# VH-VL binders against q20498r280to473: the designs that were tried, part 11

Target 1, 194 residues: q20498r280to473
Amino acid sequence: LELTDLYMRTGKKVPVIVEKCCASIEDQGIVTGIYRQCGIQSNIQRLRAKFDSGAEPDLHEFGQRDIYSVSSLLKQYFRQLPNPLFTYQAYPKLIEAFEKEDSLSEKVESLRFSLETMPEAHYRTAKFLMEHLTRLCKSKSLTDMTSKNLAIVWSPNLFRPPPTLNGADTHLLSGLNVHTAICDFFIENSESLF

## First folded at step 4 (VH-VL)

Design v21 (framework fv_relatlimab)
Fold by ESMFold2-Fast, scan of step 4:
Structure v21 (fold): chain C 194 residues (1-194), chain A 120 residues (1-120), chain B 107 residues (1-107)
Amino acid sequence: as target 1 above (194 residues)
Amino acid sequence: QVQLQQWGAGLLKPSETLSLTCAVYGGSFSGYYWNWIRQPPGKGLEWIGEIYHSGSTNYNPSLKSRVTLSLDTSKNQFSLKLRSVTAADTAVYYCARTSDIVATEYFDYWGQGTLVTVSS
Amino acid sequence: EIVLTQSPATLSLSPGERATLSCRASQSISSYLAWYQQKPGQAPRLLIYDASNRATGIPARFSGSGSGTDFTLTISSLEPEDFAVYYCQQHYDWPLTFGQGTNLEIK
C-alpha cells in the first residue's frame, strides 16, 4: 500500500514496519556495513509477508540473530513504495531547490518549505527515517558507514522521477549523483530540515 | 494455559470437501499463526498452511489449489476446507500454533488430532 | 522446498544407552531446526528449537546440536518413555517441512 492509504487505514503516520525496523537497527545494528551488507533473501521475504499480513513481529530477538535481513527489509520496503517516500509530486521541487541555492541556509529554507508541502504520512515517515540515519552516523567509526555511504545505499530506494509521456527531459535531472547528494544533505541536516 | 480443540467429519467419499474446525481456549489469536498439519497412517508430517488473525494465509504450494483456511474471530475458531478429496488425503489432521516472529515457526501447542478417512 | 533426511530410519537400543539421531538439510538452514517426539495416538511434542534450545519442561538428557546442513539430537541416557518416533522440522523458509522420522525402538 501507498503511505497515505496506509495512514488512512491505520491512523498511524509512520508505518509499523518502519518503526520496528529502525528500533531494531538502532539497538542491534551498530555493526560493520549496516545497510550495505545484504541479508538473507528468504528471511527478508518471510519477514515482509508477516508485516503485510498485519502481524507486528518483535524484531528484538530476530535482530540479535540477523540484523542484516532487518536492514535489507527496510530498504526493500521503501524501494517498493508505489509513490516514493519523497513523492513523484514533490520530486521536481526538491531537485530545483537543492540545485538552485548555493548557501547552506538558503538551501535548508527552500528544501524545508518543499518538504512541508508533502502529504502528512510522507513528511512524518521521511522525518523518522532521516533522523534514524542521522543517529546511525554517530557510530560511523564502528559501522564504516558515513553519511555519504548511507546516501549511496539509500538514495536509489527513496527517489524516482515521475513517469510522463515527455520523460526524455525528466530523466536528465534525476542522475545518480544528484539523488545521492540530496540524500547525503538530508542525513547531515535532518535537525534543520524537519 | 492454551488449549486447541478440533472437530469435523471423519468419513468422506472421493470428490467431497473436507471441513475441520479448531477452537482456541486460554489465549489470544493475536501474535500467532494458526496452522493445519496432516499425517497419513504410518507416514510423516506435512504442513498444510497457516492463517493470521487478519485473515492472511500462506499455503503449502502442493495443496494451494485445493485448500482454504478461514477464521471466525467472534468464536475464536479457525477452519480448514480441502476440496476434491481422494484416498491420498486419508490422514490424521492436526491444528497447531506458531509465533508470528520470522523464523520461529515451530509448533508449541497442538490439537488432539482428527482421523479423516476417504473411501468409496 | 527444503528437504530434510533423517537417519537411521530405525534405531534399536536399550534403556540406559545413548541415542544419536541425525537430520540433514538439502540446503543451509542456519540454526533454524526443531525436533519433535511422537508417541502412538498422540500429537507431536516439541523438544528442541533453534537447533539447541530445549523447550519448556523437556528433560536435560535431551540435547540438540548442529548448524548449516547437519543436525543431531542426542538423548544421553534413554528412559523407557523415550522410545517413540522423532521428527526434525526446518523453520528457516516456507513451505515448512519435516523429515521422514526416526523410529527409536526398544531391544
Scores: ipSAE 0.013, ipTM 0.581, lowest interface PAE 8.0, mean pLDDT 88

Design v22 (framework fv_relatlimab)
Fold by ESMFold2-Fast, scan of step 4:
Structure v22 (fold): chain C 194 residues (1-194), chain A 120 residues (1-120), chain B 107 residues (1-107)
Amino acid sequence: as target 1 above (194 residues)
Amino acid sequence: QVQLQQWGAGLLKPSETLSLTCAVYGGSFSGYYWNWIRQPPGKGLEWIGEIDHSGYTNYNPSLKSRVTLSLDTSKNQFSLKLRSVTAADTAVYYCARTSDIVATEYFDYWGQGTLVTVSS
Amino acid sequence: EIVLTQSPATLSLSPGERATLSCRASQSISSYLAWYQQKPGQAPRLLIYDASNRATGIPARFSGSGSGTDFTLTISSLEPEDFAVYYCQQHYDWPLTFGQGTNLEIK
């Protein structure tokens, strides 16, 4: 289900699955390789089914046993959104804003303007996730996950070019590098951007 | 209405392999784990393992080295093989169903049970 | 593994009396506990799941309560058909585990 449709149905700006997974990870996920280590696929599927049915499972007990399945579930959720978190519509604006500006101040201003064009549900969920990752980055001495490391594992789940883009090889590789760079920038500057 | 019917060899000698089959009637394999549970005479219940519709298995660590669960979707059946049996494996064996949703693994339908005796 | 301890091992009561059966977990299992009834020669029958939810077709005299490590099954007024062995089962973590049972016998 689209983020905007879910927001219209629930009245919640951020999906329950995102709020609960982030809370569980901040509580119990200050562990080596959080978001880098994979969880158990059957556990991920079971948790996903519970949230998709409208249930709100208690992740405190589950997180004590297998926090890597909670973090994997959250990445999968974003990966499988029909319209990516940073939207197909905002994608070219975000790439242009990031690549065009070389000063920090100008880059923040241009990106903030582009982010504000996103639908409410996407903007609020992006703000929530990026702030979560910024907080997690402060624990890098315990997790071994720097903002760059988090960006490497997260960017493929957040940014996708339009499906019908031609001339894929060199263009795709360039885009993938930029996705990681933008994601790293968002984690480092979430307070200024949202 | 879902019904589970089970069968298999009931008398074994030590070192042999136990083979039991459970047939599912009136329901789909999808959305569920299909389980084996055993009960030694006069004692409590022990979970053996589970299999889902895709063939994914989870086993009780105490039995993992000896147990194999399999699924035959064309016959709507799932089976247990337990190798290298000893007298300690003498028990009534049950097949049973649970939901595949996390923390909802309670058993809502059970087979009738098969008494397995291991003796020389 | 999570160990479930049931008490008493045997409970002797008469029809019409109230039965209270205990199940204690070696660690917190939140509310993820089920209760089963087993009669001689039969498979167990699900009575209660998620500590307090009655399964389909189970009479109102059966109720469950508790959370964390301490759980109770109550039968408000015993019928003759209620004399059986009762098992608790945690569905919090793998491997799934059962208590050793309480034998509810007629006095």
Scores: ipSAE 0.007, ipTM 0.476, lowest interface PAE 10.4, mean pLDDT 86

Design v23 (framework fv_relatlimab)
Fold by ESMFold2-Fast, scan of step 4:
Structure v23 (fold): chain C 194 residues (1-194), chain A 120 residues (1-120), chain B 107 residues (1-107)
Amino acid sequence: as target 1 above (194 residues)
Amino acid sequence: QVQLQQWGAGLLKPSETLSLTCAVYGGSFSGYYWNWIRQPPGKGLEWIGEIDYSGDTNSNPSLKSRVTLSLDTSKNQFSLKLRSVTAADTAVYYCARTSDIVATEYFDYWGQGTLVTVSS
Amino acid sequence: EIVLTQSPATLSLSPGERATLSCRASQSISSYLAWYQQKPGQAPRLLIYDASNRATGIPARFSGSGSGTDFTLTISSLEPEDFAVYYCQQHYDWPLTFGQGTNLEIK
């Protein structure tokens, strides 16, 4: 289900699966390689099925046993959204604003403006996730996950160019690098951007 | 060695409430879901529902309105109540254990079964 | 709910023969399928889980295979005690569901 459709159905601006996973990871995910190390595929699939059926599994109990499956579930959830977290529509605006050779304050202002054009559910969920990752960075000495490391593992799950945009006219590696760079920027500047 | 032993009233009239209890020996309640499954005579198996040590329950949607699951950790027992029974509820009822890890809900230990007959 | 269909409904064989039992799911369940044996008057007994893993104490003649929607339980050489009803069960999604059963009987 798309984020806006889910919001219309539940009345919740941030999906339950996002709230539950982030809470579990902040409680029990201060461990080496959080979000980098993979979970157990069978555990991920079943947790996803329970959330999709409307159940709310106890991720506090589960996280004590297998936090890497919780973090993998959250990344999978975002990767599989029909419209990416930062939306197909906002994508060109976000990339353009980020790539301009402006001062830090001008870049923040341009990006904030573009982010505010996103649908409410996308904006609130993006704010929630980015703030979660910013908090996690404060524990980088324990997790070995810097903002850049988090951006490397997270950016493929958050950014996709629109299907109608001709990516063939751009080097593929340029797209991968810019996604990581903008994600890193969002993690480091979440308080100013959201 | 884990053993499940079950008991309850085996003969009911239509509209009455079925009540069954299962006692767990030789194992911990924590880390598992405790399930009820039924089998009408000559037919297949139907999952009724599950409860864990914290009291979290899930039930088969087809039976949810009539099912109540409960747990007594001090006695190491869990129970099923099924309201408003009809002849269609005539079955052998089993208690059984599954892991609480997602996607590992296969039943490794079963109770002996209780035949429940609903007749006028 | 996920519907499991077992075939054949009845399989008539002699001791020493190979038995092949089928279970088909209405949608992909990856490898999350279990098999049970049930003898008259007894509770079901777990044989196989995760499509191909043999449960503790189950003889090597029992094997499971398959993924997605098509699954098979094979008994390589039937012993007299193997004549029973066999059920498949998916543990992929809620609610948990079982097939209708295959009755393996002596010819």
Scores: ipSAE 0.005, ipTM 0.466, lowest interface PAE 12.0, mean pLDDT 87

Design v24 (framework fv_relatlimab)
Fold by ESMFold2-Fast, scan of step 4:
Structure v24 (fold): chain C 194 residues (1-194), chain A 120 residues (1-120), chain B 107 residues (1-107)
Amino acid sequence: as target 1 above (194 residues)
Amino acid sequence: QVQLQQWGAGLLKPSETLSLTCAVYGGSFSGYYWNWIRQPPGKGLEWIGEINHYGSTNYNPSLKSRVTLSLDTSKNQFSLKLRSVTAADTAVYYCARTSDIVATEYFDYWGQGTLVTVSS
Amino acid sequence: EIVLTQSPATLSLSPGERATLSCRASQSISSYLAWYQQKPGQAPRLLIYDASNRATGIPARFSGSGSGTDFTLTISSLEPEDFAVYYCQQHYDWPLTFGQGTNLEIK
C-alpha cells in the first residue's frame, strides 16, 4: 500500500512498521554491518505478514535475537513501495537541485524547497528515516557503517527514476552514483533539510 | 493468571460444519495470536490456524479451504469453523496462545480441549 | 513443511533414572524448538522454548539442548509424575509442526 493511502486510512504520518523497526535497531542494532548484513528470509516474510495484517509485533525481544532480519525488513519495505519514498514526482527536481547548486547553503535551500513539495506522509517518513540514519552514523566506530556506507546500502531502496526509460539510456546508469551522493548528503544534513 | 475456556460441538455427522469457541480470561487479547490445534485419538498434534486481535489469519495449508477463524474482541473470544467434516476430523480440539513476535510461536496457555466425534 | 522426527517412539525407564529424548528436523530451524508434556486426558504443557529456555514453573530437572537439526530433551532424575507423552514443535516457519511424540513409560 502507497504511503499516502496508508496515512489516509490510519491517520499516522509515519507507518508503524517504520517506527517499530527503527526503534528496535536503535535499541539492539549497534552491531557490525547494520543494514549491510542480510537477515533470514523466512523471518523477514513472517514479520512482514504480521505488519501487513495490521498487527504491531513487539520487536524488543526479537531484535535481541535477530536484528539483521529487522533491518532487512525495513529496507525491503521501502524498496517495495509503489511510489518511492522520495516519489517519482519529486525525483527530477531533487536530482536537479543537488547537481545544479555549487554552494552548500544554496544546495540545502533548493533541496529543502523540493522536499517540501512532497506529500505529507512521504515528507514525514523521509524525515523520520533520515534522522534515524543520522543517529546511527554517530555510532560508526562500533558499526563500521559511515554515512557513505549507509547511503550505498540505502539509496537503491529510496530512489527510482520515473518509469520513462527501458533501462538502456546512459542517463539511468549515471543516476546510480547520484542516488548514493544525494542520500549521503541527506544523512549528513538531515537537521538542515527537514 | 491467563485461562482459556472452550466449548462447542460434540457429535457431528459427515458434511456438517464444526463450530467451537474459546474465551480468554485474565489477560489481554492484544499482542498475541490465538490458535486452534487438534489431536486425533491416539495420534499427534496438528496446528490448524491462528488469528490476532486485528482479525488477521494464517491457516495450515492442508486445511485452508475448509477453515474459518473469527474473533469477537468485545467478549475476548475467538472461534473455529471447519466445513464439510468427515470421520478424519474426529479429534480433541484445543485453543492455545502464541506471541505475535516472529519465531516465538510456542504455545504457553491451552484450553481444556473439546472432543469432537464425526460419525453417521 | 518442516518435518520433526522424534526417537525413540517409546522409552521404558524407572523413577530415578535419566531420560534422554531426541527430536530431528528435516531442515535447519536454528534454535526455534519447543517441548511439551502431555498426560492422558489433559492439554499439552509447555516445558522448553527456544531449544533450551525452561518455561515458568517447570522443574529444574527438565533441560533442553541442541541447534540446527538435532535437539534433545533431558530429564535428569525421573519422578513418577514425569511418565507422559512428550512432543517437540518447531516455531521457525509456517505451518507450525509437531513431532509424532515419545511415550515415556514405567519399566
Scores: ipSAE 0.006, ipTM 0.496, lowest interface PAE 10.4, mean pLDDT 87

Design v25 (framework fv_relatlimab)
Fold by ESMFold2-Fast, scan of step 4:
Structure v25 (fold): chain C 194 residues (1-194), chain A 120 residues (1-120), chain B 107 residues (1-107)
Amino acid sequence: as target 1 above (194 residues)
Amino acid sequence: QVQLQQWGAGLLKPSETLSLTCAVYGGSFSDYYWNWIRQPPGKGLEWIGEIDHSGSTNSNPSLKSRVTLSLDTSKNQFSLKLRSVTAADTAVYYCARTSDIVATEYFDYWGQGTLVTVSS
Amino acid sequence: EIVLTQSPATLSLSPGERATLSCRASQSISSYLAWYQQKPGQAPRLLIYDASNRATGIPARFSGSGSGTDFTLTISSLEPEDFAVYYCQQHYDWPLTFGQGTNLEIK
């Protein structure tokens, strides 16, 4: 289900699954390799099925038992969005703004302008997730997950180029590198960008 | 205390649909998964599938195409339908409860069992 | 699917003796294993969950141990009512699977 459609149906700018997973991870996910370590597939599928059916499982109790499945669920949720978190529509604007070799202040301003053009549900959810990851980085000495490490594991779940008739593999490889760089930048500068 | 009581078809012919119902007495319906498990005479146990309060289901891939699970929360009942039965489906069928917390799918309460025989 | 293999298939002992029942998983299931007791004509009864936690009402003579792929159910001193079939079950991954059972019979 589209992020904007979910917002229209629930009135919630940030999905319940995102809020509950992030809360569980901030409470119980200060562990080695959070977001890098894989969860258990059957646990991920079961939790996802509960959220999809409108149930709200207790992630506090579950997080004590298996926090890696909670973090894997959250990444899967974003990966499977029909329109990515940063949208197909905003994608070329974000890439252009980031790749300009201007001062950091001008890069922040250009990216902030582009982010503000996104639909409200996407903007608010992106703000929520990026701020979550920024807070998690404060515990990098315990988790061994730097902003770069988090960007490596998160960027494939957040960015996809729009479908195109010009698909060249070299463009995709370049895009993968820039996706990680943009994600790292967003984590390091979430307070200035959102 | 919590108890599960089940009933349904006892004798079926090949190709028919098996239909069983389990009623839950005492305890909450909403915090658990409700399961079906079967045991052919003299053999081990086989998990069939689970359903929760919201209607979310998971089932054994070997049976998934033939299994339908449903529930009626107003009656605290859940049901199994298994279509296109053969002699291989002859077994004692049990309903059973698991916690709805992931990775806690061990069965703490069981129904009494229903013997289903598939023959002419 | 995860296959659980129980051994021995049949164990013949006398009351007062120690029983040791084994369950081996085809892949690591961490500690997500349960044990059940089943008497003729009855539904199984949960004995142990999460490899070593005793279910409510289960006598202290029953204990579980193990992790990964190798698990053991121990009955420290057999009582007459303990002669039954015992099944292990993994709750690590779907589909949920059971071992084929160990029949604990009186000598």
Scores: ipSAE 0.006, ipTM 0.523, lowest interface PAE 10.0, mean pLDDT 87

Design v26 (framework fv_relatlimab)
Fold by ESMFold2-Fast, scan of step 4:
Structure v26 (fold): chain C 194 residues (1-194), chain A 120 residues (1-120), chain B 107 residues (1-107)
Amino acid sequence: as target 1 above (194 residues)
Amino acid sequence: QVQLQQWGAGLLKPSETLSLTCAVYGGSFSGYYWNWIRQPPGKGLEWIGEIDHSGSTYYNPSLKSRVTLSLDTSKNQFSLKLRSVTAADTAVYYCARTSDIVATEYFDYWGQGTLVTVSS
Amino acid sequence: EIVLTQSPATLSLSPGERATLSCRASQSISSYLAWYQQKPGQAPRLLIYDASNRATGIPARFSGSGSGTDFTLTISSLEPEDFAVYYCQQHYDWPLTFGQGTNLEIK
């Protein structure tokens, strides 16, 4: 399900799967390579099926056994969204805002304006996820996952260019490095952007 | 103490539908998966599928096209239907419980078993 | 699916002897393996879960060990009631699968 459709059905601005996975990882995921190490595919599929059916599996108990499957589940959930977390619609504006501004304060202002144009469910879920990743970065000495490392593993799950985009933007889209750079910036500046 | 008691028709002809029911006594449906497992004569055990208290199911891919699990929470019962049976479906069928925590699917309580024979 | 291979198919021993039963997985299953005992006409009984944890009510003579692909069930000193068929089961991945069984018979 798309994020806005899910919000309309549940009344929750942030999906249950996102809230429960992030809580489990913040409690039990201060381990080497969190989000980089893969989980077990069948565990991920089973947990996903439970959430999709409206069940709320006990991720506290499960996370003690296999936190890498919880982190992999969360990445897969975002990767499989029909409209990406940062939306096809906001994508060109986010790229332009990030590349166009030179100073930190101007870049924050421009990106914040672009983020606020997103549907409420996307904005609130993006805020929730970015703040979660910012908190994980406080433990980088234990996890070996810096904001750049987190951005490398997360950006492919969060950003997809619109199927048809023309003009000067084509050079930015082909590099994919811009997705990592924007994600890294969001993790480092989540408190100022959201 | 938790007890599982099962029943259903034991003799079937090829092409018929197998229907078995399992009743749960002394325990809650919530927090667990409720499973069906079968054992052909002289062979090992084969997992058929699971259902939880919300009615969410997962079936063994080898049987998925023919299997339906259902739940009656008011009676604390769950049921197996297996369509288009053949002689290969002759087996003792068991209901059994696992935790609903992923990777803890070991079977702690079992029903008594029901011998199902498929013959012309 | 994960295939579990048990060996030997039949193990003939006398009361008081040590029994060691093997289970090999076609791929690594970490420590997510259970062992069951089945007597004629009865449902299987859970003995061991997570490779080495004894289930409630299981005598101390039963122990499990192993990780990855190779697992062992050990009965330190056989009692007459221990002669039965033993099955291993992986709880690592869907679909849940069992070994073909080891028949522990009296010599």
Scores: ipSAE 0.019, ipTM 0.581, lowest interface PAE 6.8, mean pLDDT 88

Design v27 (framework fv_relatlimab)
Fold by ESMFold2-Fast, scan of step 4:
Structure v27 (fold): chain C 194 residues (1-194), chain A 120 residues (1-120), chain B 107 residues (1-107)
Amino acid sequence: as target 1 above (194 residues)
Amino acid sequence: QVQLQQWGAGLLKPSETLSLTCAVYGGSFSGYFWNWIRQPPGKGLEWIGEIDHSGSTDYNPSLKSRVTLSLDTSKNQFSLKLRSVTAADTAVYYCARTSDIVATEYFDYWGQGTLVTVSS
Amino acid sequence: EIVLTQSPATLSLSPGERATLSCRASQSISSYLAWYQQKPGQAPRLLIYDASNRATGIPARFSGSGSGTDFTLTISSLEPEDFAVYYCQQHYDWPLTFGQGTNLEIK
């Protein structure tokens, strides 16, 4: 289910699965390789099925036993969104604003403007996730996960260019690691961007 | 404290449908999975499936095509139906409870068991 | 599915002796293993969960240990009522699976 459709159904701007996973990880996920280490697929599938059915499993007790499955569940949730977190529609604007040669202040203003054009559910969920990752970076000496490391594992789950019908590639759609760079920027500057 | 009591038909012919019911006393239905487990004579235990308060089910793949679990929350009861039985389905059937938190599915309370015999 | 293999199939001991029962998993299940006791004509009774935690009301002579693939249930000094069949069960992955049992019998 798409984020805006879920918001319309539940009245919640941030999905329950996102809120509960982030809370569990901030409480119990200060461990080596958080978000890099994979969880257990059967645990991920069971937890996902519970959230999809409208149940709200208690991740506090479970997180003490298997936090890597909780972090893997959250990444999978974002990766499988029909419209990515940063949307197909906002994608070209975000990349253009990021790649333009500007001062830090000008770049933040351009990106903030583009982010604010996203649907409410996407904006609020992006704010929630980026702030969560920013907080997690404060523990990088314990987790071995810098903002760059987090961006490497997270960016494939958050950014996808719009599909092309004719297979024509533009420079914007080439295989550059721009997704990692913009994600790293968002983690480092979440307080200014949202 | 919490007590599970079960009942249902004990003698069946091949091709018939097994129907068993389990009643829960002294505990909340919410927060738990309600399970069925069977034990053929002289053999070990086999998990059949689970159902939660909302009616969400999960079944052992070996039995999935023949099993249906259902709830009656107004009576605090849950039931097992197993279709197209054969002699291989002869076993003692137990209802049992687990937490509904993932990876905490150990069975803390059990029903008394019902011997089901399938013979022609 | 995860296969649990218990050994020995039958263990013959006398009251007062120490019993050690083994359960081996076909893959790592971390610490997500439970132990049950079953007496003739009765439902199984939970003894241990999460490999080493004693269930409510279970005597201190029962203890569990192990992680990964190798687990043990220990009864430090056998009482007459302890002669029963013991089953291990993994609660790591679906479907939930049990070992084939160890019959603890009087020598």
Scores: ipSAE 0.007, ipTM 0.529, lowest interface PAE 9.5, mean pLDDT 87

Design v28 (framework fv_relatlimab)
Fold by ESMFold2-Fast, scan of step 4:
Structure v28 (fold): chain C 194 residues (1-194), chain A 120 residues (1-120), chain B 107 residues (1-107)
Amino acid sequence: as target 1 above (194 residues)
Amino acid sequence: QVQLQQWGAGLLKPSETLSLTCAVYGGSFSGYYWNWIRQPPGKGLEWIGEIDHSGSTNSNPSLKSRVTLSLDTSKNQFSLKLRSVTAADTAVYYCARTSDIVATEYFDYWGQGTLVTVSS
Amino acid sequence: EIVLTQSPATLSLSPGERATLSCRASQSISDYLAWYQQKPGQAPRLLIYDASNRATGIPARFSGSGSGTDFTLTISSLEPEDFAVYYCQQHYDWPLTFGQGTNLEIK
């Protein structure tokens, strides 16, 4: 289900699956390679089916047994959104803001403006996720996951160019690099951007 | 101190619908999956399906098209309907409880069992 | 679906002996395996869950071990009431599946 449609149906700005997974990972996920290590596919599928049916499984208990399946589930959820977290609509403006501005303060201001134009459900969920990742970075000595490492793992799940974007085919490799760079910037500056 | 007690029709003809009910005593319905399992005479156990307090169901793919699971939360009961029965459906049917937490679906409480015979 | 294969099909022993029952999964199921005991005319009784955790009220002579694809239920010294059929069950993925059973009978 699309984020805005889910928000309209439930009245919740951040999906339950996102809130539950992030809470479980912050409680039980300060472990080596969080978000990099893969979970167990059958556990991921089973958890996903429960959330899709409207159930709210206890991820605190489950996370004590298999936190890598919880983190894999969260990445899969974002990857499979019909409209990406940062939206097809905001994508060109986010890329332009990031590449165009030379100073840190101007880049933050331009990106913040673009982020604020996103639908409420996307903005609130992006804020929630980025702040979660910022908190995880404080434990990088234990997890071996820096903001750059988290950005490498997370960016493919958060950014997709719209099909009609000019030059998409020509700039595929530079697009992959810019997605990681923007994601890293968001993790490092989440308090200023959201 | 949870107890499951089950009942339903014991003798069916081919093509009829099997209907069984299980009542839960001494525990809450929430936090668990409520399951049906069957055992043909002299054979092993086969999981049929599960239902939680919200009415969410999962069923064995081999039986999915014929299985309907339902709840009556006011009576703390859950039920199985199995359509288009044949002699192969002759078995003892059990209701049983599992946790609804992923990968903790082991059966800690069982009903007494109901023998269902399908014959013409 | 995950297939569980139990061996032997029948195990004939005397009281006081050690029983070792095996269960093999068609794919890795980590430690998500349970064991049940079933006596004639009765519902199955949970013995072990998560491969090695003993259920409430189960005597210490019952123990489980293994991970991945190979699992063992051990009864250290058989009592007369232990002669029954034993089933393994995986709780790794659905559909939930059981082994075909091992009949532990008096020699």
Scores: ipSAE 0.024, ipTM 0.617, lowest interface PAE 6.7, mean pLDDT 88

